VHH binders against Adducin-related protein C1289.14. Designs and how they scored, part 12

Target 1, 324 residues: Adducin-related protein C1289.14, of Schizosaccharomyces pombe (q7lky2)
Amino acid sequence: MLSKKFTPLSLKNAAKCINNSLRSTYAITGVNLTRGLATNSKVDPKTYAPKPEFSSIAVREMLRKSCLHEFTDEEVATRIELAAAYRLFGLEHWNENILNHLTAKVEEPDGTASFLINPYGLRYGEITASSLIKVDEDGNIKHPGVTGDVFGINRAGYVIHSAIHRARPDVKSIMHNHYPYAAGVSCVKHGFLELAQTSHQSGPVTYHDYHGIVVDKGEQKSLAEDIANKDILILRNHGIITAAESVGAAYYLMYQFLAATEIQTHASANALGDMNNLFIPNNKLVEKTFDVTREKHFSGAKYGIKELSAYMRLLDDLDSSYRT

## First folded at step 5 (VHH)

Design f2 (framework vhh_7ocj_1)
Fold by ESMFold2-Fast, scan of step 5:
Structure f2 (fold): chain B 324 residues (1-324), chain A 128 residues (1-128)
Amino acid sequence: as target 1 above (324 residues)
Amino acid sequence: QVQLVESGGGLVQAGGSLRLSCAASGFTFSWYAMGWYRQAPGKQRELVAAIYRGGETYYGDFVKGRFTISRGNAKNTVYLQMNSLSVEDTAVYYCARDLGTYYYESSGHLTPDAFDYWGQGTQVTVSS
């Protein structure tokens, strides 16, 4: 995550750190082509370079295209917001490489639901509104965007999202990651602790037990049961999920909850692993803080709307191509 | 590049047995459901058997009790053990990869249109 947020000088310094990190990663990737001498289906066997369809030239040409004129205004707005969320996850390093997924539900003119998801193979920093693939509840591609014919979707990752969308018609967006602080909390028996104000603001959590990478029919049913009516699901020994009424809400919930898990890690270390050394507020204070945070009048908008809008302005300053 | 390569077909007498193998490459095999389809001359392609990621199996009514599908994730291979073969089993047998993972409420994701890659096929001929 970015440190020293919400101060003008700290934000400029954070943006410079991100730019330097991205440039360093790009340079390292470009220089290290010789590490892949073994032939496989993803590389040209004569040159050991990446296959043409996954090259920088091919991907950049693909991402310059727009298909947004093919969609409703509501879907265009959702695509832009979800693309922004992917970009913000990338900037914060919340995603594990090209893994993890963010989805958003769109209502079709015929009344059926469709879901937007990232193409499997793009960096989160490359996602555009037109790059998002539209699928049905079963993961069948309804519209490939500008990328789906080449990249397709990560079907194993989508199954978790589909199970929750089926169980929760109120949910528009689902976000999942393996961020180390949250994954660390998912690995401890007592789970998440309501320590700091940020912890209280993220709200109540629920848990799902670990059954490995394969999501079978029984596990999909238990995922739906375990999330119940809560917006945060901790996947034990794995990571976390946020599920919310809007892209902005799911994004901001992820932001606050990841910060809360980082706070818990530091508080636990400062307590020398002894729970008796922690100040844990009573449930009445926790509930009061949660209720105030979710009141429209407290923020002037629904939860997460101002926060996503603020950081979309940051993205517009850095690289507005996510709107394409 | 996704590749599915079938083997083990041939000529066999009624009542005999064959074991088909499908060697898969170019994807994470353990993440996908795998299936076997067959097509006899002048007939449409039909699903014979499927095996889901968790080991759950499906069989067409015409092969239940006679055929067994299995997978070896360490070898990236799916198998079809065919016992008590009849002349009606004569067809080209195709290995296929499922487009998606299974869901607790779905039964239709293993339709022919749901599979995104097929092998070249292997001929099975059962003589009377």
Scores: ipSAE 0.000, ipTM 0.105, lowest interface PAE 20.3, mean pLDDT 79

Design f3 (from r3 with R58Y G98D E100Y A101E F103G E104W Y105D L106Y R107L K108E; framework vhh_7ocj_1)
Fold by ESMFold2-Fast, scan of step 5:
Structure f3 (fold): chain B 324 residues (1-324), chain A 125 residues (1-125)
Amino acid sequence: as target 1 above (324 residues)
Amino acid sequence: QVQLVESGGGLVQAGGSLRLSCAASGFTFSWYAMGWYRQAPGKQRELVAAIYRGGETYYGDFVKGRFTISRGNAKNTVYLQMNSLSVEDTAVYYCAADSYELGWDYLETGDFDYWGQGTQVTVSS
């Protein structure tokens, strides 16, 4: 089973990335710790971090490295797109601190699927293509990138992504956050309202009931059933998920849906707690607007492609290191 | 709203053949694993065959080489072709659907999400 997902060369290259990163971090940390222990040296304010392996010096040393030569051109492209999405989430403050996850599916040369995810502990503004960790459907690390041996993944958070990827082979990217406007909508009994044009363009939603943090086998089945054939899942009392055929589509869907939930929050406040004060378009008009937005001739490209491309140019102007 | 409706059962002589069909509605058929179980009077329900979303199949040792499971996503239907039937194949056959694919051990426990009402197969000597 496991051997079908790894080649000896892939494992050797993964070990090289880990070893180089850890050696640099360990050497710096070891010198400082040995000096402190042996010579009674005090804390160095310029290098101090609560844990030495998570210091600015250690993390910068990891992120200077690249392992992209170890991957196919398709995986390199996917890594760059997903790293861009992480950077854009960071710029927009859509992620909760170091929490939340964006994944993208890659096809291995042997025909099996693998998934890319952020290292648990990096800021979204630090993500590079090489920093992304590659895992199997169960969350086992297949390739640690340049960060995985130090940070690992948030396995509990990954279970939501794996459940949807397993159920939906059409989905290439899944994005999840706890953005307050969307989390607020998830806490309201009547849920999401099809108010503004942006709301109609984001499309239909489904819901998953709140069962706390722990996700077991039965919960994974429930998540897969609840998302069904829709691209937006509202996790009640929690947050939201977007699932789409590409990184660009999942990113742009997240952008439109978050804007829609913010509009709903303001519209609900202006309604003074009375739903009868809201203008809600009929379902046929909502469906027409959604259909038009998903037509290729509407934008000249598949949904999200122009939008991700435009903002990758913004990232390139600001800091192109996400491409490393 | 989820329904699984079996058809194709009946009386057949030993050495004969039957084709069971299970029409599914109320869920996205193409994303579900489908299985056939059987239960004879006084015996525990047992897994006969299963087909995963990707087309991968499983067969119980007692039917391997005689039965073939297949699916038609366009018709939302799963089939069980039963050849070289014996008296020991007499049972009620149940169609089952599972939204999340687990290992073969899970399938043998019968923990599928949805079940049909069953169709009787009787094999006479």
Scores: ipSAE 0.000, ipTM 0.105, lowest interface PAE 20.4, mean pLDDT 81

Design f4 (framework vhh_7ocj_1)
Fold by ESMFold2-Fast, scan of step 5:
Structure f4 (fold): chain B 324 residues (1-324), chain A 124 residues (1-124)
Amino acid sequence: as target 1 above (324 residues)
Amino acid sequence: QVQLVESGGGLVQAGGSLRLSCAASGFTFSWYAMGWYRQAPGKQRELVAAIYRGGETYYGDFVKGRFTISRGNAKNTVYLQMNSLSVEDTAVYYCAAGTYPEWLDYTSGDFDYWGQGTQVTVSS
């Protein structure tokens, strides 16, 4: 039994989960109690889903399987880390339903690049290392994992990731969501403000103008140009992207940046929407704070590695099935 | 399981050349950045050269134009060609491997694996 404390941001998300669960439970229980009807013998209420191949039984059958023996040790490690990131995004409610995507690049033994992405239709809390689908740069499935033959990928979502991976060979992982605080910052003309210490630690941002859901070749070029050499891209009227040298770095950057956008939302509300009522530190203090966070150390861990490792231990305590 | 073994060190006269090799085993070599560090007696360890998995290279200012780092992925080996050696190059040279090299600015960390070192001595 876990009785461990969460971070302040995690506590807010835990409370939100409990409130949502209670609301949903009362609604479902009320409906079931109100009906008082006998179940139809043509429908098994224990297993029913709107489509049989997406039922709990069908999905659990897929997720019990492992295909990790088919991959290199580096790909297995990357799959486990990316599955952990999906589980952590799910716990934090950073994903929008079954939407949004986290990708990680894998270098094949022949030197070509492949990319791992979630199956389109799995909940983030269901993701396992074996459930991840491996695609090429064009989105063609190279390996379906244990789920790809049923679910496939969200091609529109992948196009954004592939454009950035092509432009940035240094990037191993790209993470995208529409989390409301970050989406809210993406909708305001002044954008992101370097307000709190957490804001300074996340580092500099770039912006990309809104062009809707369909991403053509011209927009792919524009996305690549707009992210440039920065690790955070704000998609105006949409959401955010983090791009980093490891899954751990992209995950921790997302954690810090989402916290920063939540702080900005609260600070702006406390200022009654008047930016003249905000204390904004000078650029030299911002730069010093960022540099401290990214200091080179002999015998130290890379940015995000200790954070991902710590939270993988939390996942192992809760449900280690993401490792399958 | 992971092992890095340096070779090619020794005694050389100023103006001479040496080629260091580092044989790697126990990991997928082609996916790792490789580097060479050196440490002289009483001094801190310093990065001499690094080669990213894509072939991009980094050199410390004190060796630019004299040293060349290269890798042979088929042989799981990284090399350091040292030309125009001076007495100031005298140090123990260490091979290092990591997914992300420590010389990357704001994404840096230590290399994950290290060799035991090979002595290079340059006489006047």
Scores: ipSAE 0.000, ipTM 0.110, lowest interface PAE 21.3, mean pLDDT 81

Design f5 (from r3, 14 letters changed; framework vhh_7ocj_1)
Fold by ESMFold2-Fast, scan of step 5:
Structure f5 (fold): chain B 324 residues (1-324), chain A 125 residues (1-125)
Amino acid sequence: as target 1 above (324 residues)
Amino acid sequence: QVQLVESGGGLVQAGGSLRLSCAASGFTFSWYAMGWYRQAPGKQRELVAAIYRGGETYYGDFVKGRFTISRGNAKNTVYLQMNSLSVEDTAVYYCAADNYLGDWSYEDTPYFDYWGQGTQVTVSS
């Protein structure tokens, strides 16, 4: 659910700043609330949870704690940024329930790499910097944060991230989801089309053929080979991955690419099922738009940095607890 | 952390050919644009050739048709094949790397963040 601080007016104003969130605002207002539930002497509706350790009371107690004093300034900054990205994914409804995963690489004082990932069982809207679990390349927990002893990680989901991190030392953050517009494009034989300016700005894509749930070393090698040197991997019949030099870059790339897939869905419908009715710009113009968007001086900062910073300010206005 | 090591320089006669190699380490080679610069004594460093991460190439006007840049991502190496060499090609040749994703044909001289130590090429008449 939305934060207690959200009012209909403030939520509408926030949604106007984020194009995709405007659609989510109207969906939220469609909720039908039913009152009451039967009470009896064996089940207390106010305290009931499927497991005591997963109750609202137990989880809120964990999330009030901070372990950030145990980490370097670089790791603290990365944890705050990744927690912000989780909160933004949750706010935009980009994640599938508690599934999908966002990771970020941190350099340890000894020069080795570690990776931050969500605890398996928290809602994206509950993620805090201290809640993130730190793992090695193989998925072994190096630090449980304030949640890892109870929740652990989704090891099957992490396998996809670790394969790309191993192959791409330049990549500091990987984000994955099954958002319906992107999943829809992943199911279409012609794949992603370079239609709108937003599409061109997202940049080139790669594809990974559907092999079911990725769990073994052969599948890991295939994922690494398929993403190659690109930042977007479309997982056919599944969803998408963004991989980038920073949390901000991976987040903003996800934002632009999801918007591009939504534009493609609407353009394809408006074309009345005939691709000849689409205006597709020439490849030189597409490449020029991408290159300009990625050049060091175009925005005055590296790709995604200003965009993440802007939406961290939105989060701070709504609920700053992700910084804990 | 980042290192670029040039090799293949030497003395060659005018009209001859030479192949320079640059071995890269400490970064994800396939992500970076790679280039070759040269500097003759008393002159400014000038761009000879560059190769974008996608394989597109750029050449300085005075080497077009004579030099070819290529990359081998599996070996983390960039190459410069120099044909029809002249005395004016005599210089120290530097390998350079940058996370530059722009189209080099639309920009001023491309800027690189990382440089090798250089390799001497001398062309005799």
Scores: ipSAE 0.000, ipTM 0.102, lowest interface PAE 23.0, mean pLDDT 81

Design f6 (framework vhh_7ocj_1)
Fold by ESMFold2-Fast, scan of step 5:
Structure f6 (fold): chain B 324 residues (1-324), chain A 124 residues (1-124)
Amino acid sequence: as target 1 above (324 residues)
Amino acid sequence: QVQLVESGGGLVQAGGSLRLSCAASGFTFSWYAMGWYRQAPGKQRELVAAIYRGGETYYGDFVKGRFTISRGNAKNTVYLQMNSLSVEDTAVYYCARDSFPYEGWLTEDAFDYWGQGTQVTVSS
């Protein structure tokens, strides 16, 4: 975690000078034509938002509601877990503002698959189980939750997730972000290095070449091909994707891989940019560590289950509203 | 002034076809992704089809194989060819411009200009 950012004293002094200059200008002219003349309505500073439907009052009213009684027990459990993952991503600052997406697949009673995703415009720290929007494979809303009629989904972002879900029936959850250390590794030709034990535990990676922001139909096919049977996809010049058999597994894989990329960044700097100064373990040790980490007897549960459970307890201590 | 003007809606029998047109003005049309949304009474507005700046297309699953979106940059017009229409296609159809120039985001809140809507009614 980085220390808190501070405003430089010089910038504070500059802002004060600008404000004094503006006040002096108004005083000299004796008029305030841009601020003193209002339309035939008043704005309340405490309740103001750029759009009323996105105001704190409107959003908090939506988030107080629950629609969980409309879903199967399996979907309720998945919604709670995915909402927890969004909250944890928010706490760690792994998401880029309101961008990036975490999805989870649920099986409908009729045997079709549906996918849960965040409403586009909601902060990760605001996500609740009921706030998640349920979509079909193509991103059409099947259930808006309590937020979807106002926010909708980021369809461009969902396209990446749908391509991988379609190609990988074993995958239940997909998580994507642009975290700076991982994005940094995505920008270097040698890519990811199997340096620390955490790196070995996250497992093997694949790569996808950069083609810009909006994912076209051809890129969807190549994304599916490039991830193949691996659980981590590095998007060159962009960010990363984790894909796993459960929300807990995808979350913990993201945690370990982001830590591994941060370790690589610091190790490379400490090596003064000379790769000969790094201790790189042999591939047999890397493979052994990965295999041990994925065995149930190593931790007493499937990969990621204890880790998500532990941090759901933290969320319950801080703010259990994600369960709504 | 940005304007989107739809035309081509009307009443049609099930199994029939209609072609919707959206004439755009007041902006550099070729730079923007364009979409067609529809809204039936009592339902949420849903994306039917979209066409990116580069010509790549998106279709909602409920219209795949039946509808075709296209654009004519020289005429600043986007089209929706609707074939094999069913009663479930009955809705007001809206043309919309994605607010992100060049590529587009294709989310409802990213569309910054909307047409007035054109009614499509399919009878059995």
Scores: ipSAE 0.000, ipTM 0.136, lowest interface PAE 19.6, mean pLDDT 82

Design k1 (framework vhh_7d4b_2)
Fold by ESMFold2-Fast, scan of step 5:
Structure k1 (fold): chain B 324 residues (1-324), chain A 126 residues (1-126)
Amino acid sequence: as target 1 above (324 residues)
Amino acid sequence: QVQLVESGGGVVQPGRSLRLSCAASGFTFSWYAMGWYRQAPGKQRELVASIYRSGGETNYADSVKGRFTISRDNSKNTMYLQMNSLKPEDTAVYYCAAGSEALFEYLRKTGDFDYWGQGTQVTVSS
């Protein structure tokens, strides 16, 4: 349900969230489907659905189910946070259609690692904690959630996440997209420029050379080497990856870095394509700003925790079904 | 504590090759442009080659273009200088440098680097 207490035009994310929810609803039913409250579907003939199992009726029935009682408290919390991140990506249109992936690592009681990922076929605005599929490091399904038996995973997309998780035990969440501002930065030789304070706060980046769309074992090794100990990887001619110690950190890093690439695009245009027209702070100031931003005293919590929490409250006001 | 350590120098005959390495620690290597300077006896220190933090942009002195190749490995915090077709005129102490200037074009023009290694001797003699 939309909240009348919001001032959507003064809050970019809130305005996008409300408009995207209404737009999606009007395309199908002409009314809000928030919290599974469906009123009057205008596209009912099954002839308009691709396959019966991919129909609105079948998918909505799956998404009403919960399997959270089958998991540890830690996994339930991680599933809810990752589902929230998917919803926020969807509201911002940071994902490319049903493509791109956000993963989160869960430690099993036996000490092995498992990974949560979106089912291949759901819109980001449909993701629930129970809809997430749990896989091993090789992409084998350990638990299908409520959707995995129908949709499965995009294994090609998962390979990138698996390579980084394997190389970086400190990383709990990896997020990837092809958002145009970031993809645009990935296509220029200068790469990312530390222009605005938001740019400095996102932190240092690394680069990975373009190998085409097929991710093979050689590219997996190169991806692991190229990301090294950094949290942002720019995939040249492709997009970006954030990798961080929590879902909140990876999400907020994505938020700041996408904003930074948008600032770079506008600053470059305002400079009339001449870098000599840019005010660029020296790297000592950049490094100082990054260090301050990562100190606990700056926010009272680890990086990204308060930011994800704040926007989970927005999601709870709009549509809390992601918690299912 | 910032530290730059050069290695790979030595004595070689004209026409031979050497590969210099610079290992960096104590700062976020991937944020810094890196460069190689050299100083021959009785001459001013000159910028030989530089590389932007992304690795996508490089700069070379006219005297070394086509013979030297600069590269970096941000995962190893290391910068390299591959020196081919060495000449007696290349004889100098080679210094690794790191620059805090974010605009590579400005750093390339000014040569104003903040951190320096102790240098490694390269001698080209027949």
Scores: ipSAE 0.012, ipTM 0.522, lowest interface PAE 8.6, mean pLDDT 83

Design k2 (framework vhh_7d4b_2)
Fold by ESMFold2-Fast, scan of step 5:
Structure k2 (fold): chain B 324 residues (1-324), chain A 126 residues (1-126)
Amino acid sequence: as target 1 above (324 residues)
Amino acid sequence: QVQLVESGGGVVQPGRSLRLSCAASGFTFSWYAMGWYRQAPGKQRELVASISYRGGETNYADSVKGRFTISRDNSKNTMYLQMNSLKPEDTAVYYCAAGSEALFEYLRKTGDFDYWGQGTQVTVSS
């Protein structure tokens, strides 16, 4: 079958992303999703939702609106990049349904910081620059975008991002998911192994012990201490976080690290579960590869900038509505 | 130049305790994973305990779990091994080791640290 990592699927094939998801144990056999919905003769499938405000018609009407004229050019650029990252996560199925969150920090004209986050209830494939909600460090809504009055934010999900933004002024974007390869690595005692070149390029990782759903201030302090000056945090029995100086850097770091965890899963299987059957390079080669990957003169740009830009061109070819 | 200096070894009776110290210099100690190895006569070198750069994660060999405790003080560039309920089988030369925190999961499983001290002898004998 066609690997979902080979190339992003076109919009006309978007329904196949659901059926080809490695997270699903079973596809819907004999019917597609739209046909299943249309079978109920007493319900209009185009308007059906548990609440009218969550119907396809209501959401699409909302997403046709733009509020970008209300923001600085810098914030508009950040909103467009973050919306692109949400769309790319959606295409790759890196997010868990409507859960997980990507944030980006914006500087207000008064010098204070604000943070952009997805509305709680939109599919990642629906995110637009105008749909993003702007919050303060504590999760209070500063600007609802075109969605915040209906959807609001997932405050519990924001807590992890807030803790790291507070601790790391250098970080502009934080991305978090529960993607199965990375979550699988988070569940094994030996954790992440520096196996392949892609692993070395993603760079060093830190760990945070599992305490259930993150809700308290003591755990927020522990998260900040555990990430320290590293850009990747593995949350034991949970998932992963990337934190970086730009949306592009956090996105590309997520891309490389997820690939590295997938490589580790396959290498471990090929080794028949015996670590002695793995070739693990020495520390100096790992550090050299990381340093080269972060060298601007080698790539012509800072880490992740060309990579996000390339895939924004793909999104523009598929559906440029994320720029709205 | 990386330098690791062990201290605290000696001769003790079974059931007694010793505390080993490792003083580190020549690198940014707070960013390195640390470990303790031992080499007993006629046996392979084994990783006894390891600790991540901030002490958030530790690992112990099954032979010492529940008896030994590894810790570190980054303000003093020093790592410790508290050895309780010592057995004759714990007799070995104990080596302080350092490696990249980026490779901590690899290091704690393989014992393949980059730098070692000269070692300190621990003898558990009646």
Scores: ipSAE 0.000, ipTM 0.142, lowest interface PAE 18.8, mean pLDDT 82

Design k3 (framework vhh_sonelokimab_d1)
Fold by ESMFold2-Fast, scan of step 5:
Structure k3 (fold): chain B 324 residues (1-324), chain A 126 residues (1-126)
Amino acid sequence: as target 1 above (324 residues)
Amino acid sequence: DVQLVESGGGLVQPGGSLRLSCAASGFTFSWYAVGWFRQAPGKEREFIGAISRSGGETYYAVSEKGRFTISRDNSKNTLYLQMNSLRPEDTAVYYCAAGSEALFEYLRKTGDFDYWGQGTLVTVSS
C-alpha cells in the first residue's frame, strides 16, 4: 500500500511541467498562470503554525531551557515525577487533547504550599520538569517555569484540583481525565462495580453529581465533601479524579482504575447487559485483595512507587528530556 | 497475627468521662477502617460507629449526639473512643473492630467487621 507507481516523478517536477505547458498556451495573451500555482514566500510550510508563538520552533526553544537550579531538591524531584506522569498519560492517550490536568503540591522553604500544573497548550508528550508552572491555591502564578509567560494555566480546570488540595492536606498529587471507559461508568446510574481483581486493588470510590462547567464556591465545597477521605472520585457525566499521597500513587491508582472501568464495560457487554449474569465476588474477597495490595510487605515499597520508577526507566529509554 | 487489644475500661460515676484505647498490631493499621461496638448484659451487640483509615470520615450509629467521639492515631497504631456524660445505660463490654477501607460504606451500614478485640468492661454506677 506504500508503493506508488508515480513516485519516481516528484510532485514539484509534475507541477513545473503542468505550469510550463499552461503558460506556453497563454504566452501570446500575456497571461501568467504560474502565479496561481506558486508558493507564497511569506509562508514557510516547514515552520508554519496558526500562531507563531505556538510554533514548533518557539516551543522547542522554550523546552531546551532549564530553570531547575532555582528550586529546592524536593521541588526538583517533584517536578521530575510529575513531568514523568504527564509523559505516561500522553503515551497511554489518557488525556483529552491538551485538556485535563495533573497537579502536585510542593512545600516552600517558608512552610507555605504551592502547586505544579501543566502549561495550557503543551502536548503531554512535551512536558518537562522546567515547563511546569507553579501556582498558589488561588491559581496565581508564582513561577512561570520556561513556558508560563506564553501559555499560562487553565484556571477553570485548576479550580477542581485546588478545592481538593485545600480539603485534603494529606494529598500530594491529583490527576484528572475524561478517558472514555471511566467517563462511561460515570454516566451509569449504578456506577462502578467491584468485578475483577484489578477493581478490588484500586479501592473504594465516591461520587460527585454533575453541575455543569462552572464551579462556584458552593460546588467547590460540595466537591471537597464528596471526595471525603477516598482516593478516587467519579465525576458524574464527566470523568474521574485520583488523589493520593504521592505522584506515583496517584498515577498507579489512575492506571488500575482505568483498567477496572474497561473491564466493567467488557464484562457488562459479555453479560448482555444483564447484571444477574455477572460473577461479583463477595465483599470479604474484595476487602482481602485491597488490604493485601496496600501492605508494604506485599510490594516492598509504598503503593505506586515501584510502578512509577519502572516506567520512568521506560521514559529514560525513549526520551529523557522530561527531566529537563 | 492480627491483634486488637482494648484498654481503659472500668467503673465510672454517672456524668463522668472515660477514654478507651484500642492498640493494633500484626497489620498496617493506617490502611484499615476501624470501629467501636458495645454489648450490655443480656442484649444484642450495638454498633457505636466507625472511622476511615485517614480519620477524615467518621460515622456514628448511636443516637447519642456529642457524647461519644471516635478518633485514631495512625503513628501510634491506636483507635480511641472518648465517652462523656456517661449514663447507667452505657454500661457494657466495649469492643474495637477492624476491616477493609475499601468496604467502609458496607462496614458502617452493617457493622460486619473482620477483626475483633476481646473487649473491655465499662460500668457506669454510683
Scores: ipSAE 0.000, ipTM 0.127, lowest interface PAE 20.1, mean pLDDT 82

